# VH-VL binders against Rusticyanin (rus): the designs that were tried, part 3

Target 1, 147 residues: Rusticyanin (rus), of Acidithiobacillus ferridurans (p0c918)
Amino acid sequence: TWKEATLPQVKAMLEKDTGKVSGDTVTYSGKTVHVVAAAVLPGFPFPSFEVHDKKNPTLEIPAGATVDVTFINTNKGFGHSFDITKKGPPYAVMPVIDPIVAGTGFSPVPKDGKFGYTDFTWHPTAGTYYYVCQIPGHAATGMFGKI

## First folded at step 4 (VH-VL; framework fv_fezakinumab)

Design g31 (from f7 with light chain D34N)
Fold by ESMFold2-Fast, scan of step 4:
Structure g31 (fold): chain C 147 residues (1-147), chain A 119 residues (1-119), chain B 111 residues (1-111)
Amino acid sequence: as target 1 above (147 residues)
Amino acid sequence: QVQLVQSGAEVKKPGASVKVSCKASGYTFTDYYMHWVRQAPGQGLEWVGWINPWSGGTFYAQKFRGRVTMTRDTSISTAYMELSRLRSDDTAVYYCARVDYGDYLFDYWGRGTLVTVSS
Amino acid sequence: QAVLTQPPSVSGAPGQRVTISCTGSSSNIGAGYNVHWYQQLPGTAPKLLIYYNSNRPSGVPDRFSGSKSGTSASLAITGLQAEDEADYYCQSYDSSLSGWVFGGGTQLTVL
């Protein structure tokens, strides 16, 4: 289920991302990887994901890693999702992207200074994946990144 | 209350660099992004970029990449914008403005710093 | 030039109504991005006037209103007063530029 966080708690959660930035790529190492993604973090365009202060970065994850994902919706006025798929762009406005191999489903809309967040664990096989937002139109207008 | 106090006017020669400061007070400095917007004399507003004072991360408009550098000093709640290799068409009032996390509106603005580039 | 199009000037007499348009495209207002409006009095910094299309900050009188439809937005000012004489700017976000965009500004003259 979705939990609520205050802004200081969101900032603390963003610090838990274990990646290292190199250009437009966030590279992870080790057997357990923690990805912390935010939807439309302030200073970032609507619609977009933020990971490690980067807009929709490519995420490089080592073979065989366990991936713990925290997703926070910081976008006032809008719901979002963080879902992982093998299907690459381009994305249609509708229908919903399928298949989804792991993800959050739709977030609540932030209100009263609180932001919805949730966690999931993903065990990828080797290959190329994409993280996408399933809100109609969002992936079609750029709310996705490569893994 | 919320205040953004900017450094005074600067006169520079072409090719020089200028560093404008923006001192924040009345709120937690690291809770908001700081954006920079400029306005050439008689012209409209043009977005330059932002800095996240919490992380130090930055993002610049394509036009300014390679010439602009944004930094901050959290101990004195001050953001800086440095523009290098100045040209006469960089003459403008440079504003700092804050943007809330989870938002993209500019709710408070500094009074602006006039930068004049002339030989 | 400016990505969002505003008329360069508009004028009205005290007590009249004026409307200032802000025309965008499919990559900004047409993509669903919200529109904010700023008032810039002569010699001052811009001040937030309308946010999220139609909301007013505390202290902004209700004779100022905003709306958005399709790829455009508008600011309406009723009961014009001399102190409304200012430049007005719309602002949104553009997905193709990955950046914040402003209109070219509209100078309101109260005759």
Scores: ipSAE 0.034, ipTM 0.657, lowest interface PAE 7.3, mean pLDDT 87

Design g32 (from f7 with light chain D34E)
Fold by ESMFold2-Fast, scan of step 4:
Structure g32 (fold): chain C 147 residues (1-147), chain A 119 residues (1-119), chain B 111 residues (1-111)
Amino acid sequence: as target 1 above (147 residues)
Amino acid sequence: QVQLVQSGAEVKKPGASVKVSCKASGYTFTDYYMHWVRQAPGQGLEWVGWINPWSGGTFYAQKFRGRVTMTRDTSISTAYMELSRLRSDDTAVYYCARVDYGDYLFDYWGRGTLVTVSS
Amino acid sequence: QAVLTQPPSVSGAPGQRVTISCTGSSSNIGAGYEVHWYQQLPGTAPKLLIYYNSNRPSGVPDRFSGSKSGTSASLAITGLQAEDEADYYCQSYDSSLSGWVFGGGTQLTVL
């Protein structure tokens, strides 16, 4: 279920990400990690996810961790999703990317200075994953990153 | 009434560094990204990079990576751009300009700082 | 070089109409990124003139209008005034460069 946030609330949520930036990678530690991703902050227009001011960064998560994900859609005029898959690129425009192992589904379009956000918890097994936007064409044009 | 007040003109020799400041007023400094754009005399505009004043995060155009550093001081609402290893073709007016969340347009610009690089 | 192509100059007499083109490619305007226009009066900083292809900020007269189609955008100025003498720049975003891009600028001379 999607909630609404003002910009100060978005900033407060972004501060809850527990990762550490190194180059184009965000590294997490501990048994529980918190990932906060935004779809299209002003630093990188579509087709980007932004984590810690990085465009589509690689996320390194400890094996066996519990992952709390917060996803915020800040892209004026467009909906997005943050969905996790084992399927790597390249991605076709159609059909939808399958299987999705965890994710948000489609966000509302931001309006009136409010941004949609939602949370989910993910319990990964060891391996390589990708986060993608499931809107047709978005992942095909580059809206994805590696986990 | 938004104002972006930039530091005064600088004259530097090749190989030197220059640090330009941009002091913001009339809005919440951390609610807007600050971009830097330069313009060589008689030439067009060229984007240099941005800083997120809230987080301190930065991103630079490929051409300037390794030579530019952007910083800010939130206590005085001031952004800085430092360009090192100056060349004569770095001679330009350097502008700061702000970008709102959800946008990628430059809605307000500073008046510019002329940096002249000559022997 | 500039990523977006503009004619280097355009001229007209008071009361005339001029159009300034801004030509991009598939990685910027052709990818759907909106176009913004800036006016730079002699000796001053650029000022936002048109945003999101066709919108005017408060205080910009309706003699200025913008449009976008395919990989190109245009700025139209009708009823030219001497005060319109300036350089005009288009701006968009380029996905392949992951950066903001400008046109080379067009100098408008009003006779």
Scores: ipSAE 0.397, ipTM 0.784, lowest interface PAE 3.3, mean pLDDT 86

Design g33 (from f7 with light chain Y33W)
Fold by ESMFold2-Fast, scan of step 4:
Structure g33 (fold): chain C 147 residues (1-147), chain A 119 residues (1-119), chain B 111 residues (1-111)
Amino acid sequence: as target 1 above (147 residues)
Amino acid sequence: QVQLVQSGAEVKKPGASVKVSCKASGYTFTDYYMHWVRQAPGQGLEWVGWINPWSGGTFYAQKFRGRVTMTRDTSISTAYMELSRLRSDDTAVYYCARVDYGDYLFDYWGRGTLVTVSS
Amino acid sequence: QAVLTQPPSVSGAPGQRVTISCTGSSSNIGAGWDVHWYQQLPGTAPKLLIYYNSNRPSGVPDRFSGSKSGTSASLAITGLQAEDEADYYCQSYDSSLSGWVFGGGTQLTVL
């Protein structure tokens, strides 16, 4: 179920990400990590994800950690999703990227000064994953990152 | 309390580079993006780009990519904008302006630096 | 070329009302991005006048008001005074450009 947030609430949620930035990588530590991802923060190209003010960063998560993900769609005019897959790039425009291990499904389009957000919990095994947007064409044109 | 103090006017020849500074005070420098906006004489406002002072990350408007470089020095709370290969149509007042993280509102502006490009 | 369209000039007499329009498109105001307004007195930096469509910063008199509908926004100034003579700029954000966009500016002359 998607919830709604005002921009001040979105800014507060962005502060809850527990990662540390180095270059284009965000590194997480501990048994529980909180990833807060936004779709197209102001100043970032359409389409892209932002974590810790970084475009499509590589996320380094300890094996066996519990990962709490918050995804916020800040892209006024467009819907997006945040879905985790083992399938790496390149991505086709169609069909849908399979398999999806965990994710949000499609967000509402922001309206009335409200931004849709949702949470999910993920328990990764060791390995390489990718976070992608399932809107047709978005992953194919660069809306993805590595985990 | 919040102040953005910019460097003084510059006169440059075509083909030269100019580096404008913006010194912040009255708030935590790394908590806000610093944007640059220019205004040619008698013309409107034009966004140039931004720098995130804590990460050093930058994003530039398409028109300025390849000619603009934004940097900062956190030890003196100062942001810089360098524009290279100057043309006469780069003559403008260049403003720095503050934007809160995750926002798009310019709440405080510097007083501007006039850059004149003439032979 | 400005992305948001404003009339280049508007004029009024002291005590009168003027309205300045700001017209955008589906990628900016029409996408739901809020509109902010700046007042630029001659020889000064722009100053925030209205933010998030209709809010006034401390110190801005209630003679200034803003509104937004569809792809457009408006700034209304009532009880015009000589010191209101300035350039007024609307500003929003554009999703397709991934950038900040301004109107071309409106010069207000108080006759």
Scores: ipSAE 0.133, ipTM 0.702, lowest interface PAE 5.1, mean pLDDT 87

Design g34 (from f7 with light chain A31E)
Fold by ESMFold2-Fast, scan of step 4:
Structure g34 (fold): chain C 147 residues (1-147), chain A 119 residues (1-119), chain B 111 residues (1-111)
Amino acid sequence: as target 1 above (147 residues)
Amino acid sequence: QVQLVQSGAEVKKPGASVKVSCKASGYTFTDYYMHWVRQAPGQGLEWVGWINPWSGGTFYAQKFRGRVTMTRDTSISTAYMELSRLRSDDTAVYYCARVDYGDYLFDYWGRGTLVTVSS
Amino acid sequence: QAVLTQPPSVSGAPGQRVTISCTGSSSNIGEGYDVHWYQQLPGTAPKLLIYYNSNRPSGVPDRFSGSKSGTSASLAITGLQAEDEADYYCQSYDSSLSGWVFGGGTQLTVL
């Protein structure tokens, strides 16, 4: 269920994130929230997530919101995932599979100028969460952020 | 053919500001991030920061926060780096360099702009 | 100050092999971040030479190779030629600085 996007389509999708940046935090408001995350945008290290051109930012989501997540793998040569867990760091080299509460699973590797993307809807309860990449070694090398 | 053409050399007094330009051609300007790197005479390379020409988003190295501002004008495919409150140790060649959406590498560099800060 | 440590100079005779080291710490190379290398000929802008530890861009001869181990990386140049005289810089990412970092540079002289 991964779809393919051209670079112009990727840019259009990145513009649909409804959050606001303050420092290294992206804050969302309203009853419906759209989070758009990318894997390794230009200028960012491998491996990392980006939301609003921020590396692994803390995401603040209002209690009771419906969260629509779009994840785009823009990283040539590598697969990634965007998975949500209540388990905080540190993370082991092997994938953190359980407990995953929502997520994308493993993306295809970008090919032929096309980038893989997928969407999911998440209905969080109040509390602290983390988004992580479950590719072996990635979360251990810092590919995660706080929610 | 990709080209990054930078503005000419500048001489400034301490406390002044300088604005260096980097005009891109030969590719779609908004498809690549633009980074800035400087090199003091006889010294090594030092990363200053980047701008995303599509969004206007920026990120600056800790050392330059509060003194550097990066902007762009998509209508003329030009990126700018403005450095304020100049000191003599800001004397350096300032380079722009681009990074692709599929990569993280500085694949093309401008020729550099020499900024001299002297009284 | 440079965050990554390189020897200031290295020399070799034509046809010989030289190695340039790049030493980091736990917040950069030691954390797992990749190393890239740039060549700067006198009076020119730097040019990408090696990326992601060991890959070569199109046009870079296989005499140039890279490797990474622990907190350090190395650039090896075999079959030295006069046109290899240049400054060489390593680059990585540093998580504690949240930014890209370079080595101090190594001047290669072909005697």
Scores: ipSAE 0.219, ipTM 0.716, lowest interface PAE 4.2, mean pLDDT 86

Design g36 (from f7 with light chain Y52D)
Fold by ESMFold2-Fast, scan of step 4:
Structure g36 (fold): chain C 147 residues (1-147), chain A 119 residues (1-119), chain B 111 residues (1-111)
Amino acid sequence: as target 1 above (147 residues)
Amino acid sequence: QVQLVQSGAEVKKPGASVKVSCKASGYTFTDYYMHWVRQAPGQGLEWVGWINPWSGGTFYAQKFRGRVTMTRDTSISTAYMELSRLRSDDTAVYYCARVDYGDYLFDYWGRGTLVTVSS
Amino acid sequence: QAVLTQPPSVSGAPGQRVTISCTGSSSNIGAGYDVHWYQQLPGTAPKLLIYDNSNRPSGVPDRFSGSKSGTSASLAITGLQAEDEADYYCQSYDSSLSGWVFGGGTQLTVL
């Protein structure tokens, strides 16, 4: 279920990410963490994810934490998804990346100064995960990051 | 009225660094990204990179990585671009320009800062 | 070498029409990225003239119009005036370079 946000609401949501940046890594702590990811903020390459203005950063999350994820599509002209998988790169253009352990599904295309966003909750166990976009070709051309 | 006021012309020797400022007024400084674009004498426009004044995050064109640093000071609505290890082919007018969220549009430009690199 | 190709110069007489082309590829205009146009008068910063392919900012006369088709875009100027003498640049985004790209510029001479 996708909701719509105005630019002030997008900016307010982006600042709710609880991670701390070091280089190309965002590190989270505590029993409950909030990850806020955007698709293609202004100035970033198409296609890419941004967390704390970092392109496709590595996310370090404590095992056993409750992870609240907010995903916002800010990419004029395109839909995207934010889906979590244990399958690492490289990714084929087709077919779909399987299995997906949690995620958003496909976003609406931004329209009339409004941006689609949605939330989901994820409970990671110890291990390596990846966040990917399931739009054909996007993960294959770099729209993914490591967890 | 939106204005981007840049610092004055600079003359530098090869190997030196230069820091150009861009002071914004007439809008909320943190609502727009600030991009930097340069133009060598008699040549076309070349994109250098951007800073998000709200977060301090930056992104640089591959050609300039390792030599450029962009910063901002929100208390005075000013963005900075520092370019190090200057070469004579870095001689150019350097422009700041603002870009809106959700749009790839350079809607307002500063008047430019001429940086001359010569021995 | 500019990523977007423009003719280096065009010319016309007062009152005539001139068209400036901007040719890209599958990684920029052909990928669906919008095209913007800037006017640069001698000794000044570029000024936004057309945005999102065909839209005019307030204060830009309707003599200026833009269009986009496939991998290319075009700026049309009708009723040429001496004050239109300037350099014109197209601009878009390139996915393979992960950055903003400009055309090489076109010098318009009003004879």
Scores: ipSAE 0.064, ipTM 0.612, lowest interface PAE 6.0, mean pLDDT 85

Design g38 (from f7 with light chain N55D)
Fold by ESMFold2-Fast, scan of step 4:
Structure g38 (fold): chain C 147 residues (1-147), chain A 119 residues (1-119), chain B 111 residues (1-111)
Amino acid sequence: as target 1 above (147 residues)
Amino acid sequence: QVQLVQSGAEVKKPGASVKVSCKASGYTFTDYYMHWVRQAPGQGLEWVGWINPWSGGTFYAQKFRGRVTMTRDTSISTAYMELSRLRSDDTAVYYCARVDYGDYLFDYWGRGTLVTVSS
Amino acid sequence: QAVLTQPPSVSGAPGQRVTISCTGSSSNIGAGYDVHWYQQLPGTAPKLLIYYNSDRPSGVPDRFSGSKSGTSASLAITGLQAEDEADYYCQSYDSSLSGWVFGGGTQLTVL
């Protein structure tokens, strides 16, 4: 279920990400990690994910960690999703990416100064994953990152 | 009532560094990104980069990476741009401009700071 | 060297119509990114004139209009007045540069 946040609440949530930035990689540590991702912040005004002010960064998560994900759609006029898959690029324009191992599904479009957000918990096995937007065309044109 | 007040003109020697300030008032400083744009005398506008005043995160145009550093002080609602290893072709008026969440418009600009680099 | 191409100058007489072009490529205007226009009077900072291709901020008169088609955009000024004498810049976003880009600017002279 999607909840609504004001801009001050969005900023507070963005601060809850527990990762550390090095270049274009965000590295997490510990048994439980918190990933906070936003869809389209003012720095990158096209379909992209932002984590720690980085566009589509690589996320490094310890094997066996519990991952709490918060996803916020800040993109006025558009819906997005944050979904995790083992399927790497390239992605097709029209078919929905499959398989999805965890994720949010489609967000509402932001309205009245409110932004949609939701949380989910993911328990990964070791391996390479990708986070993607399943809106047709978005992943195909670059709205994805590596885990 | 929105105002972006920039520091005064600077004259620097080649190889020096310059730090320009932009003090915001009339709005919540952390609700808008701050961008920097320069303009050489008689030339066009050139985007330098942005800072997110809330987080301190930055992104710089390829041409300026390794020479530019953007910072902010939220206690005084002020953004800074520091450019190092100055060359004569860095002579320009440097503007700050705000951009909001979602609209991506450079809606208010500072008056500019003239930086002259000469030997 | 500007990523967006504008004519360096345009001129007209009072009451006439002038058009300023802004030509991009597939990585910016052609990719669907919106075009914004700025007016810069001598000795002043740029002022937002047209946004999102064709919208006007409050206080900008109807004689300023914008349009976008394919890889290009245009600013039209009708009923030209002496106070319109200024530099005009187009702006868009470029996906290959991951940054904001401006046109080289057009100096409008009102004769």
Scores: ipSAE 0.452, ipTM 0.801, lowest interface PAE 2.6, mean pLDDT 88

Design g4 (from f7 with heavy chain Y104F)
Fold by ESMFold2-Fast, scan of step 4:
Order: sequence, then C-alpha cells, then structure tokens
Structure g4 (fold): chain C 147 residues (1-147), chain A 119 residues (1-119), chain B 111 residues (1-111)
Amino acid sequence: as target 1 above (147 residues)
Amino acid sequence: QVQLVQSGAEVKKPGASVKVSCKASGYTFTDYYMHWVRQAPGQGLEWVGWINPWSGGTFYAQKFRGRVTMTRDTSISTAYMELSRLRSDDTAVYYCARVDYGDFLFDYWGRGTLVTVSS
Amino acid sequence: QAVLTQPPSVSGAPGQRVTISCTGSSSNIGAGYDVHWYQQLPGTAPKLLIYYNSNRPSGVPDRFSGSKSGTSASLAITGLQAEDEADYYCQSYDSSLSGWVFGGGTQLTVL
C-alpha cells in the first residue's frame, strides 16, 4: 500500500538511511539495516535511484541482516518501482527481470506536492543482488544498482 | 512574493572568470532547485546547469563542464554561478530560474545579469 | 543550435489567431516528455505561459492554449493584442542530452 509524503517529510525519511558512503558504495552495519531509496536524481539521462545522495550506488549489507527498505517516488510525471533480483545486467526493454525476490511494485505518479512511498522488509541469503526499476525500458537504460 | 534578485552587469576580458549571484526570497530556498540559463544577444535560451540548494549537489550541461561551478549559501538564500576561462562567445544575459523538486519547468526567473566578454 | 525547432517569426493582425509550432525528436517530445512555453516581452526575463502541454498559470488568459501530439507541440494565441508582441519559447527535456532543452524562439509581431 502506498502512502503520501510532503517534501519536508521526504527529506526527513531520506536522512533515516543508516548507511555510510565511501566512493560509489553505501555500507551498512548491524543485524537490522534501513535503506531509504528515492526514484530520481534530476538531470540524469533516465530516472535513477538515489541512496544517501548517491546515484545508483552499490549497497553493502552484512551477512544475515534484516533489511528494511523505504522507497519514495520523487520523479514528477513518472511511476517507478524498486525491485530486487539476482539477475544482473544487461536488462531487456520489456521487464522480464526474473526472479524478483522482494520489492514494491509500481508507484503512483507524484502529484499535488505529494510523493508516494512504501516500505518492505527483506531477509536476504548471502550473495549478489541488484535493485531495478520494472517500468519498461528503465532498467535497460541504467535504472539499477548492485547489492 | 517570490523574487530572484541577481547581481549587476559585468565586463570581463577573455580568460577571466565571472561570478554571478541570485538571491531568493518569498519561499523556502532549500525546497527548490536553482537552474542557470543564458541568452546571447539576439539569440535563444541555453541551459547551463542546476544546483540543489538543500544538498549542494550540482549537474552541468556537457558544454560547460570543467568551466562552470555552481554554489550556494543557505544562510543568505543566495545561489552563485561562476564561469571561468571566458571567451567572447560567452557574452550573454545569465538568468537564474527556480524549478520545483523533481520537476522540469521554470516557474520563476531572475531578471538576468549581462556578462560582456571583450578585449 | 536549438534542439527544438520553432519558426523564427509569425505575425497576425489584432483580433486574429496565430499558432507557433515546436518540433522535437524521439529523445525529447517523442519520448513522452512534456512541453512548457515561456513568453519573453522585450527587455524582460522569460515568464511561464503554459505548463505540462496545456495548463495555464493563474493570470494567463484562456486565449493562450497549448497542445502536444507525437514529436511536436503547438501554442495557439487567439484574439491577438498588441501586448502579445514578444518572443515565445518551447521547452522540454532531452534524454540523450540529460538536460533541459529549448526551442530557438519565435518572434510574434502584431501588425
């Protein structure tokens, strides 16, 4: 179920990401990790994910951790999703990214100064994962990152 | 209401740098992106880049990368655009313009700063 | 060179109608990016006239209207008045350039 947030509430949620930035990587620690991802950084060729002010960063999560994810669609005019898969790039234009392990489904388009957001919990096994947008063409043109 | 007040006209020699300011009032400065757009005499509009005043993050059009720097000072609600290694074809009126978070339109514009580059 | 193509000039008599075209490509208007229009009166900064293809800000008369189809957009001005003499610019976003793009501008003369 998608909830609505104002811009000040979005900023407050973005600050709750528990990761630490180093280069192109955001590193998390502890048994429970909170990842806060937004759908867009303006001015990029295609909408991209933003985590802790980084475009599509690699997320390093401790083995055995429980991951609480908050995803916010801040991209005016467009819907997006945040979905986790073991399948790495390249991705097809039509979204046949499979299997999807955890994720949000498609967000509402932001309107009237309100941004859609949702939460989910993910308990990964050890290994390499990717977060992707399932809107046709988005992952194919770069809307993804590594976990 | 919303106002974007820009610094006065500048005359520079080729190779110099210029720094233009844009002071915002009438809204929360950190809630909107600030973009810069220029217009050479008798010509059309050309986008230069943007700054996010909340984070300090910037993005520049490819043509200006390596020569432009955008900064801001949140304590006085002012954005700056500095253009270095000026050429005569940088002569233009430089506008600051406000863009809502996640949006693509310019809803309010400054009155412009004329920068003339001549020897 | 401008990324979006507009006619350099259009003219009309008071009370008449003019249309200003804005032609893009598959990486901007054709990719689904919306079109916004700005009016620039002589000696002034541009002012938002039409946003998201067809919407008017408060204070803009309904004789200004916009539309979008395929890779192109159009601004229509009916009931022309002398005060409409200005340059008009369309604006969109271009995915190939990762940036905001403008038309070359159209100078409207009211004869």
Scores: ipSAE 0.066, ipTM 0.666, lowest interface PAE 6.0, mean pLDDT 85

Design g41 (from f7 with light chain S95D)
Fold by ESMFold2-Fast, scan of step 4:
Structure g41 (fold): chain C 147 residues (1-147), chain A 119 residues (1-119), chain B 111 residues (1-111)
Amino acid sequence: as target 1 above (147 residues)
Amino acid sequence: QVQLVQSGAEVKKPGASVKVSCKASGYTFTDYYMHWVRQAPGQGLEWVGWINPWSGGTFYAQKFRGRVTMTRDTSISTAYMELSRLRSDDTAVYYCARVDYGDYLFDYWGRGTLVTVSS
Amino acid sequence: QAVLTQPPSVSGAPGQRVTISCTGSSSNIGAGYDVHWYQQLPGTAPKLLIYYNSNRPSGVPDRFSGSKSGTSASLAITGLQAEDEADYYCQSYDDSLSGWVFGGGTQLTVL
């Protein structure tokens, strides 16, 4: 179910994130929130998640909100995923992190000026969650954030 | 033709601030990140940080946090790096360099701005 | 102070082969991070010469090649020409510093 976007379309999607940045935290408000995450932040070696130019920020989401997630793989040369779990770090290289409560599965590698993206809707109960990349080694080396 | 044109040489006293500019042309300014790298006399290159010209978001190397501020003006396709509380060991040539969105390569560089800090 | 170690100078005669080493540590090249190389001609800005260890941008002749092994990388120049006189810099990432790191530079002299 992965769709393709050009860079101008990626920029337009990134602007749809409804969060507000404070330090290394992105805070959301309202009954429906839109989280837009990308797979890379410049200046970091192995890929990390980017939300509002922040590396792997903590996402604060209101209790009972409907969360619309868009994940865009902008990382040239690499595939990624955006999966939500209650399991916290540390993460092993293998096996894959189980269970997941929602997520994207593995993205295509960007090519020909096109970036893969997909959407999903998540209805969290109150609690602490983590978003992780399921590509072997990625979460183990830091590709995750807290919700 | 991609060009990054930097401001001229500066001489500053310890404790002062310096603001270096980098004017981009030949491409869409907001499609590429702008990084800053410095080179002290007789030394290697040292990465300072980056700005995303589209969003205005920034990231600074740990050594420079609290002293460096990066900004841009999209109407004139210009990026700025301001370094405050200058010390003599900040004497260096400061380069701007372009990095494609989602990549890690410094594909085009400015010619550099010499900043000399002396009393 | 450079994080990656390069010899300060190398020299060779026209037509010869030279190699420029780039030595890192377990927090950068040894951690698996890619190495890129830049050429800086006198009075000019640095130019991307080799990227992702061994790839050449369009316009860079195949006399230039790169490799990476363990904690180090190497730039090889064959068929040395006078116009190859320049400073050469390696670049990688360091996870203990959370930033990009460069070598001290190597000045190539064609005798």
Scores: ipSAE 0.252, ipTM 0.724, lowest interface PAE 4.1, mean pLDDT 86

Design g42 (from f7 with light chain S95Y)
Fold by ESMFold2-Fast, scan of step 4:
Structure g42 (fold): chain C 147 residues (1-147), chain A 119 residues (1-119), chain B 111 residues (1-111)
Amino acid sequence: as target 1 above (147 residues)
Amino acid sequence: QVQLVQSGAEVKKPGASVKVSCKASGYTFTDYYMHWVRQAPGQGLEWVGWINPWSGGTFYAQKFRGRVTMTRDTSISTAYMELSRLRSDDTAVYYCARVDYGDYLFDYWGRGTLVTVSS
Amino acid sequence: QAVLTQPPSVSGAPGQRVTISCTGSSSNIGAGYDVHWYQQLPGTAPKLLIYYNSNRPSGVPDRFSGSKSGTSASLAITGLQAEDEADYYCQSYDYSLSGWVFGGGTQLTVL
């Protein structure tokens, strides 16, 4: 279920990410972590994810942690999704990436100064995962990152 | 109350580099992105790039990649833009301007630093 | 050339109305990105005049108004005064360039 946020509310949500940046990696620690991802933040290439001002960063999360994910579509004109999969690149344009282990589904397109956002909780086991956008062509053209 | 105070005018030769500073006051320096915008004499505005003072993260317009570097010093609330391998057509007033995180508008501007590149 | 198109100049007499257009494309204004306007008085830095299409910052008189439709935006100035003589710039965002884009600027002369 998608909710709507104004731009000041989006900014407040972006500040709740608990990770620490080093190079192109965002590292999380503790038993509960909060990941806040945005789809095409101003200044970033289309299509891409942003976490902590990094384009498609690698996310390092402790195995067994409770991960609270907030995903915000800040990209006017386009829908996006944030879905987690064990399937690594390369990605086909069609059909959709499958299987997914957790995710948001497709966001509404932003309008009237409002941005769609949703939350989900994920409990990763040890291993390599990827976050991807399921909109046709987006992951194929680079809208993904590693976990 | 919000002020962005920029360094003084510079005259450089082609091939040199220039480093312009922008000292912020009247707000929490790390809560806003700092953008750089330039204006050649008698011409319009051209966006150069941004730095997030909290993270140190940067993003540059395609035209300036490889020649521009943006940094900051949070202890003195100052952002810097360094442009290397200067050409005569880099002659411009360089502005720093504040943008709220996740926003698109420039709400406060510095007064500008004139950089003249001539032989 | 600038990404957003503005007329290079407009003129009017005191008390009159002028309108400044800002024309974009499908990757910026046409994609739903908002338009902001800046006023640049001679010898000064730009100053925010209109934001998010039609909103005025504190201190900007209601003689200034903005609107947006389709791929373009417009700045209207009513009751022209001598102190309105300045350059006016529209600004939006372009997703294909991944950057902030400006109009070429319009010089307003109050005759």
Scores: ipSAE 0.292, ipTM 0.771, lowest interface PAE 3.8, mean pLDDT 89

